VH-VL binders against q0atu2. Designs and how they scored, part 39

Target 1, 119 residues: q0atu2
Amino acid sequence: MLDKKARIRTSREYRNVFEKGKRLSGRFLIIYYVENALDNNRFGFITNKKIGMAVIRNRIKRQLRAIVREYQGQVKNKHDIVLVARAGIGKSSFEGMEKDYIAIMKKAGLFARNANKID

## First folded at step 15 (VH-VL)

Design th21
Fold by ESMFold2, fold request of step 16:
Structure th21 (fold): chain C 119 residues (1-119), chain A 121 residues (1-121), chain B 111 residues (1-111)
Amino acid sequence: as target 1 above (119 residues)
Amino acid sequence: QVQLVQSGAEVKKPGASVKVSCKASGYTFTGYDINWVRQATGQGLEWMGWINPYSGDTGYAQKFQGRVTMTRNTSISTAYMELSSLRSEDTAVYYCARDYDYYETSYFDYWGQGTTVTVSS
Amino acid sequence: QSVLTQPPSVSAAPGQKVTISCSGSSSNIGDTYVSWYQQLPGTAPKLLIYDNNRRPSGIPDRFSGSKSGTSATLGITGLQTGDEADYYCGTWEDSPNAWYVFGGGTKLTVL
């Protein structure tokens, strides 16, 4: 999945993204993101208690990690990015979360998109 | 500049319904969940539920399940809480509050001014 | 009875320090993060502390918070008459329906 260096590891690193980063919200997700001083991206995933029971929160985390892994090669480097689940996400489909992720990442300007792509 | 402005006071009879509005300004309305909290005179705060204004999804405290409906109209940045089958113990000030996500938690960072609902015969 | 237990009242003189406790359980405070809200007479609650011990902009550092185990504490130093208010702790509870819970509230009197 995501390798170890591409993970936000500590609570301080997570909090830094919330304190210094930009926030964009979609239907099921919120991203917080900030430029880091590394040569790579790091990703974090948050499902707080308001989302539901642990089984639901763990399923959502697995699905979000899979989505991020699928698109990580398109993400501009040097960013710490935290994906936060919104209330109600437990009823969404994988496809719904994926579409939401793509939309908010494009809106944030975090995909390394070139002008000759059709989509 | 974030502001939540609620509708005016209501007086209702037992068995009636009330619908309180909460108009948001100064931020992207669909980007933050709205929670509803009530407070009877001289009493503490009681959480009622949340609405995700983007999706329309809701979650209600068990005590209010079946009597409360939370909705929104995104075109006018307004959330609503409707409480049916009113009883005298529903007399309270009703607040809307914005839910802000931070790390592994969230908190109510902005509150409406409150709407007094009085249920009397 | 409140899910989170607070003393009903506390008091101290201007300039002094006071603490307000909030006792919960492993399903709430023990496994999440506490916020504190100040409610001045006749007004809506206002966020005072979040993430156990962090202050939003505009809250002076004489307000502090901490968490240990299943309990949280709000500290107020340099008490002023304007601090006379009700104070509530709050957090999410581990629940199938994702419930938010408040403490019963503590009335602070500055004498």
Scores: ipSAE 0.837, ipTM 0.917, lowest interface PAE 0.8, mean pLDDT 91
Fold by ESMFold2, look of step 15:
Structure th21 (fold): chain C 119 residues (1-119), chain A 121 residues (1-121), chain B 111 residues (1-111)
Amino acid sequence: as target 1 above (119 residues)
Amino acid sequence: QVQLVQSGAEVKKPGASVKVSCKASGYTFTGYDINWVRQATGQGLEWMGWINPYSGDTGYAQKFQGRVTMTRNTSISTAYMELSSLRSEDTAVYYCARDYDYYETSYFDYWGQGTTVTVSS
Amino acid sequence: QSVLTQPPSVSAAPGQKVTISCSGSSSNIGDTYVSWYQQLPGTAPKLLIYDNNRRPSGIPDRFSGSKSGTSATLGITGLQTGDEADYYCGTWEDSPNAWYVFGGGTKLTVL
């Protein structure tokens, strides 16, 4: 769904965001984010064992990727951003995850200021 | 400074319930899950479950399902663990611990001081 | 005993090195990341190692961790009497519900 340049791929890249980045938590999601030296954003997606079995974790990742893709044009560039699923996210709807993502990204200041369609 | 401060020791009779509190300070309480872990005298650590303080969602170890309830009050940054139908085997020190998500796992980076619960006739 | 197997005790003289093993399975250590906790006598556990081999701030570099396959190892060099404690490995188990598992614990005696 995201092209190679727009995704965080290696464990080293992921760990860099966790160690160097800022952390913001919502109801179902946590984001870790840090400025990068690129012209574009990169996104990563993390679920752990407390979320459920692999089938459930993969479904949640697919839903989060779809949410990110929908709003990626409104994200300020030059950031590495990792989305982490929180415990309990399996009880959330797609709409619930989407609302949480929008709220967190606004709070982080990662959306462009004139993106008024994101309320 | 992250701190988890638990309520004081409790002595209970078999069949009663106990509710242990865990007050968080030095961080955004709703931003991290709280786990509960107990330890009987001279024994190892036993995980009991987690609570997401933002959503109120919980997950319990199967052993405690039906006897444990984890709650929180976000206005005072406090998590609670209540264990019902107590029996002598429930005599233990009960800990709360902050759950830190890191990469593809999580771990308990800060622990409360522990609350001794004694169940005796 | 526990899902994660540790030796019940280890001992060595001050200044020496010890290792503490933690044996699990493909559903836990083999598919996730291990933490180690130190519990000094009469105190709460404290995070000692996370992400298999990383140390939190304030933990001396004489504490180390490693993982290979379904086993993890805690290493302690330059042993001090203050290192006498119980040591627990821990990780998430692959299951339909959340399940955190600890090793049975290892009592370290110095001297």
Scores: ipSAE 0.815, ipTM 0.919, lowest interface PAE 0.9, mean pLDDT 91
Fold by OpenDDE, fold request of step 16:
Structure th21 (fold): chain C 119 residues (1-119), chain A 121 residues (1-121), chain B 111 residues (1-111)
Amino acid sequence: as target 1 above (119 residues)
Amino acid sequence: QVQLVQSGAEVKKPGASVKVSCKASGYTFTGYDINWVRQATGQGLEWMGWINPYSGDTGYAQKFQGRVTMTRNTSISTAYMELSSLRSEDTAVYYCARDYDYYETSYFDYWGQGTTVTVSS
Amino acid sequence: QSVLTQPPSVSAAPGQKVTISCSGSSSNIGDTYVSWYQQLPGTAPKLLIYDNNRRPSGIPDRFSGSKSGTSATLGITGLQTGDEADYYCGTWEDSPNAWYVFGGGTKLTVL
């Protein structure tokens, strides 16, 4: 699990990212990202009812958290980043989600210059 | 400016198929899901399904399973909804609508002008 | 027939306040957020309220939304003749397959 300080926790914090952040879309994911005033990144995850039943939503959320944990050390600091699962993601593989995440984050320029796991 | 422009009115016989188009402009077409909603004459709104224009994945309302097909052509930013085995009850105005995700929900922030489909013998 | 229940019609005089209710269940309104759509006669629906109580750009503050439990409410103050329209609530249903549901719609008449 992500460190407590690395999590977006309140609805106000989420809405702040949606209102002030930039939006980028991938095949299965949408990211909203905005600079914060902290020394660390915070991540949020959205799997709404559009994704499917609670069991599916929870599975997808776990997978996205695993992906974020894997690459969090390579992400530029001082960002709030919200991952929104798109419709159809329930049919995607873990690898597919991972590739989509990497592609979107690259497009956003959120990976550090010395990142070594994103090729 | 975001716009969804739909194809013109259709008149069909029972048992036939109809394919309505929805051309998007003013934004990245693949970046937003498209919903289809219909409205029978004098009746309320009825959700039919969604398509992810990026992946082509779809989700249909159970009522239309096996009879509706949603597709897209990304090269021309156009979504399509085809309804087969038409019956008189399918007479309605059909709308495409852009899906926008916000926090733990989504809403339809832009709508096409609607396409009237009339099914009559 | 509609999953969400709305009154078929409401009416009031110009300048007055009206409210439109939208009743659902724990599988929809009770566990998510509601949107409202305005449909003027002969036109396509237009987004009026999202996230229970937020207004898109261009929507005047005369329009307001709220949610409590399994019900949502649309409020319109300072009623104008141009507000005469059909109003629909909508939200996502917690189902095996994603399913969006609308209310039956409410016809607002300005007297």
Scores: ipSAE 0.850, ipTM 0.944, lowest interface PAE 0.6, mean pLDDT 95
Fold by OpenDDE, fold request of step 16:
Structure th21 (fold): chain C 119 residues (1-119), chain A 121 residues (1-121), chain B 111 residues (1-111)
Amino acid sequence: as target 1 above (119 residues)
Amino acid sequence: QVQLVQSGAEVKKPGASVKVSCKASGYTFTGYDINWVRQATGQGLEWMGWINPYSGDTGYAQKFQGRVTMTRNTSISTAYMELSSLRSEDTAVYYCARDYDYYETSYFDYWGQGTTVTVSS
Amino acid sequence: QSVLTQPPSVSAAPGQKVTISCSGSSSNIGDTYVSWYQQLPGTAPKLLIYDNNRRPSGIPDRFSGSKSGTSATLGITGLQTGDEADYYCGTWEDSPNAWYVFGGGTKLTVL
């Protein structure tokens, strides 16, 4: 699990990212990202009702958290990043989800130059 | 500017199929889901389903399962909604609408002008 | 037969305030966020309110939204003749499959 300080926790924090951040879309994910005034990154996860029933949303959220944890150390600091699961993500494999995450994060330029797990 | 332009009015016989198109412009087509909503004459709005233009994945309202097919052609930024086995109660104006994700929900921020489909003998 | 319940009609004179209610349940409004759409006669719906109480750009502040429990409310102050339209609330529901639900619509007449 992500450290408490590495998590976006309040609705106000989420909405700030949506309102002030940049938006990029992938096959299964949309990311909103904005620079923060901290020395660390914060991640948020959105699995809205369009994704499916609660059990599906929770599963997807767990998978996304696992992916983010795996690559957390390779992400540039000082960013608030919200991952929004797109409709249909429940039909994707974990590997497909991971691939989409890597692709969209690369496009956003959010990986550090010395990242070694994204090639 | 964001625009959704739909195909023209259709007149069909019962049992036939209709395919409505929705051409998007002014934004990245694959970046936003497309919803389809219909409205029978003098009635309210009824959601039919969604499509992810990037993946092609769809979700349909149970009422239309087995009878509706949503597709897209990314090369021309166009979404399609096909409804088969038409009946008189399918007479309605059909709308496409762009889906915008925001926090824990989404809303339909841009709508097509609507396509009138009339089913009559 | 709509999942969300709205009054079929409301009316008021120009300059007055009107409210339109939208009643749902714990499986929809009670567990999510509501949007409102305005549909002028003979036109496509237009987004009016999102996230319960936020206005898209171009929507005047005389339009407002709120949510409490399993109900949502649209408020319109300084009513104008141009506000005569149908208004729909909407939100996502996750049972049995994810689907979007609308209210039955409210016809607003400006007297």
Scores: ipSAE 0.844, ipTM 0.942, lowest interface PAE 0.7, mean pLDDT 94
Fold by OpenDDE, fold request of step 16:
Structure th21 (fold): chain C 119 residues (1-119), chain A 121 residues (1-121), chain B 111 residues (1-111)
Amino acid sequence: as target 1 above (119 residues)
Amino acid sequence: QVQLVQSGAEVKKPGASVKVSCKASGYTFTGYDINWVRQATGQGLEWMGWINPYSGDTGYAQKFQGRVTMTRNTSISTAYMELSSLRSEDTAVYYCARDYDYYETSYFDYWGQGTTVTVSS
Amino acid sequence: QSVLTQPPSVSAAPGQKVTISCSGSSSNIGDTYVSWYQQLPGTAPKLLIYDNNRRPSGIPDRFSGSKSGTSATLGITGLQTGDEADYYCGTWEDSPNAWYVFGGGTKLTVL
């Protein structure tokens, strides 16, 4: 699990990212990202009703957290990043989600230069 | 400028199929889901389903399961909604609408101009 | 008939305030966020309110939204003749296949 300081926790924080951040979309994910004034990154996860029942939403959220945790150390610092699960993600595999995450993050230029687990 | 431009009016016989197109412009087509909503004359809005233009994944309202097919052609930024086994009750204006994900919800921020589909014998 | 319940019609004179209610349940409004759409006669719907109470750019502050429990409310102050339209609330419902639901719509007449 992500450290408490690495998590976006309040609705206000989420909305701040949505309002001020940049948006990039992938096959299964949308990311909103914005620079923060902290020394660390914070991640948020959105699995709204569009993607299915609560059990599905929770499963997807757990999977996304696992993915983010895996690559957390390779992400450029000082960013708030919100991952929004797209409709249909429930049909995707974990690997598919991971691939999509990496692709989007690369496109956003959010991986550090010395990142080596991305290729 | 975001725009959704739909195909022209259709007149169909009962039992036939209709395919409505929705061409998107002014934004990355694959980046936003497309919803389809219809409205019978003098009636309210009725949600039909969504499509993820990137993945092609769809979700249909139960009412239309088995009769509706939503597709897309990414090369021309166009979404399609095909409704088969048409009946008189399917006479309506059909709208495509862009889905915008925001926090723990989504809303339809841009709409096509609508396509009138008339089903009559 | 519709999952969300709206009054069929409301009316008021120019300059007055009107409110349009939208009643749902714990599986929709009670557990998510509401959007409102304005449909002028003969036109496509237009987003009016999102996230319960937020206005898209271009929407005047005469329009407001609120949510409490399983109900949402659209408020219109300084009513203008151009506000005569149908208004729909909408939200996502917690369902197995994902389900968006609209209210039945409210016809606003400016007297």
Scores: ipSAE 0.861, ipTM 0.946, lowest interface PAE 0.6, mean pLDDT 95

Design th21
Fold by ESMFold2, fold request of step 16:
Structure th21 (fold): chain C 119 residues (1-119), chain A 121 residues (1-121), chain B 111 residues (1-111)
Amino acid sequence: as target 1 above (119 residues)
Amino acid sequence: QVQLVQSGAEVKKPGASVKVSCKASGYTFTGYDINWVRQATGQGLEWMGWINPYSGDTGYAQKFQGRVTMTRNTSISTAYMELSSLRSEDTAVYYCARDYDYYETSYFDYWGQGTTVTVSS
Amino acid sequence: QSVLTQPPSVSAAPGQKVTISCSGSSSNIGDTYVSWYQQLPGTAPKLLIYDNNRRPSGIPDRFSGSKSGTSATLGITGLQTGDEADYYCGTWEDSPNAWYVFGGGTKLTVL
C-alpha cells in the first residue's frame, strides 16, 4: 500500500524514531516522529503482544495502513513517523481509529496542507 | 519529575473490597497506560492488569477476572484498582506502574511507592 | 503459557561478575523483548534493562542484558554491596488476552 521509499524498514530506523523523536498520544494510538534527511515521509506500524492475538494485531495494522494511505498527501514531508497501537485498540472501530489519527496528527502539527478540512 | 503517589495502607476483613489509588504527576496522565502489580511478603511480583486512562479500556490477568476493577478519574490524574471478595492470600503490597511503549515492546518505567493491603479476620 | 524461571539466588564477591538467567518459552521470551527490574530492600521495583539489552538513563554500563532463543541473561560486573537486591525479568506473553509475566525473582548477595 505504501511505496518502498515511504516505509521505515529496519529495526535500527524504527529505534531511531523512538530515541530521537517526539511522542504524542491519543485514545487508541501513539505517534513517534522525527524529521528525516529525505524529501519524503516514511511510516512504520507497531502492534506489540499486549494488543492481543496475531489475528487482532494483523487486522489493526491493516486498518492503520489504510488510514495513513488515505491522508498521506496532507502530511508535512521529511518526517519518519511510527504509529503504535495502544492497549484497548482492538475494541475500537475503524472510524474511531481514523478520528484519533487525524486528531493526533493535527495536534503534532504534521498536517501541513488544508488543516481546516481535516477536523 | 514523573511521580506516581499511591494511597495509604489498608486493613480489611475477608469478603470486603479495597480500592487503591495512584495519582500521577509530571506527565500527561492519559498518554500512558497504568499497570497494577502486587507482591506478597517475601515473594515475587505478580501482574494484575492494565488500564488505558484515555479510553478507560482494561485488561486483567485471568486469576483476577471477576474480582478486579481498574478505573480512573482523568480530571485528577488518578488511576484506581479495586479488588473484591478479599481473602487472606490477597495480603500484599500493591504497586501501580507506568507503561512505556518502545519499538515492539513496552516496559514499566516509573512505579508508585506501593500500598500495603492486609486481609485479616 | 509459561512462567519465567530464574534461579532463586546467586552470590559473588565485591568486584566480581555475576549472571542471572531467565528461562521462558516460544510464547514469551522467544517471540518478545525482555526487561529487567531491580528491587532494593524495602523499595519499589526499578527499571534496569529494556529491549533485551538497553539501559535507561542513570543505569551504569556494568549492568548488561542479552537474549538467546527462549532465555535471557542479566550480567552485572564490578559488583558492589549496593547491588544486593532482588532481580526480576519480565515480558509480555502471547495469549488470547495479552498479559505480562515476571520471573520468580533472584536474590543477589554480595559477599
Scores: ipSAE 0.833, ipTM 0.919, lowest interface PAE 0.8, mean pLDDT 91

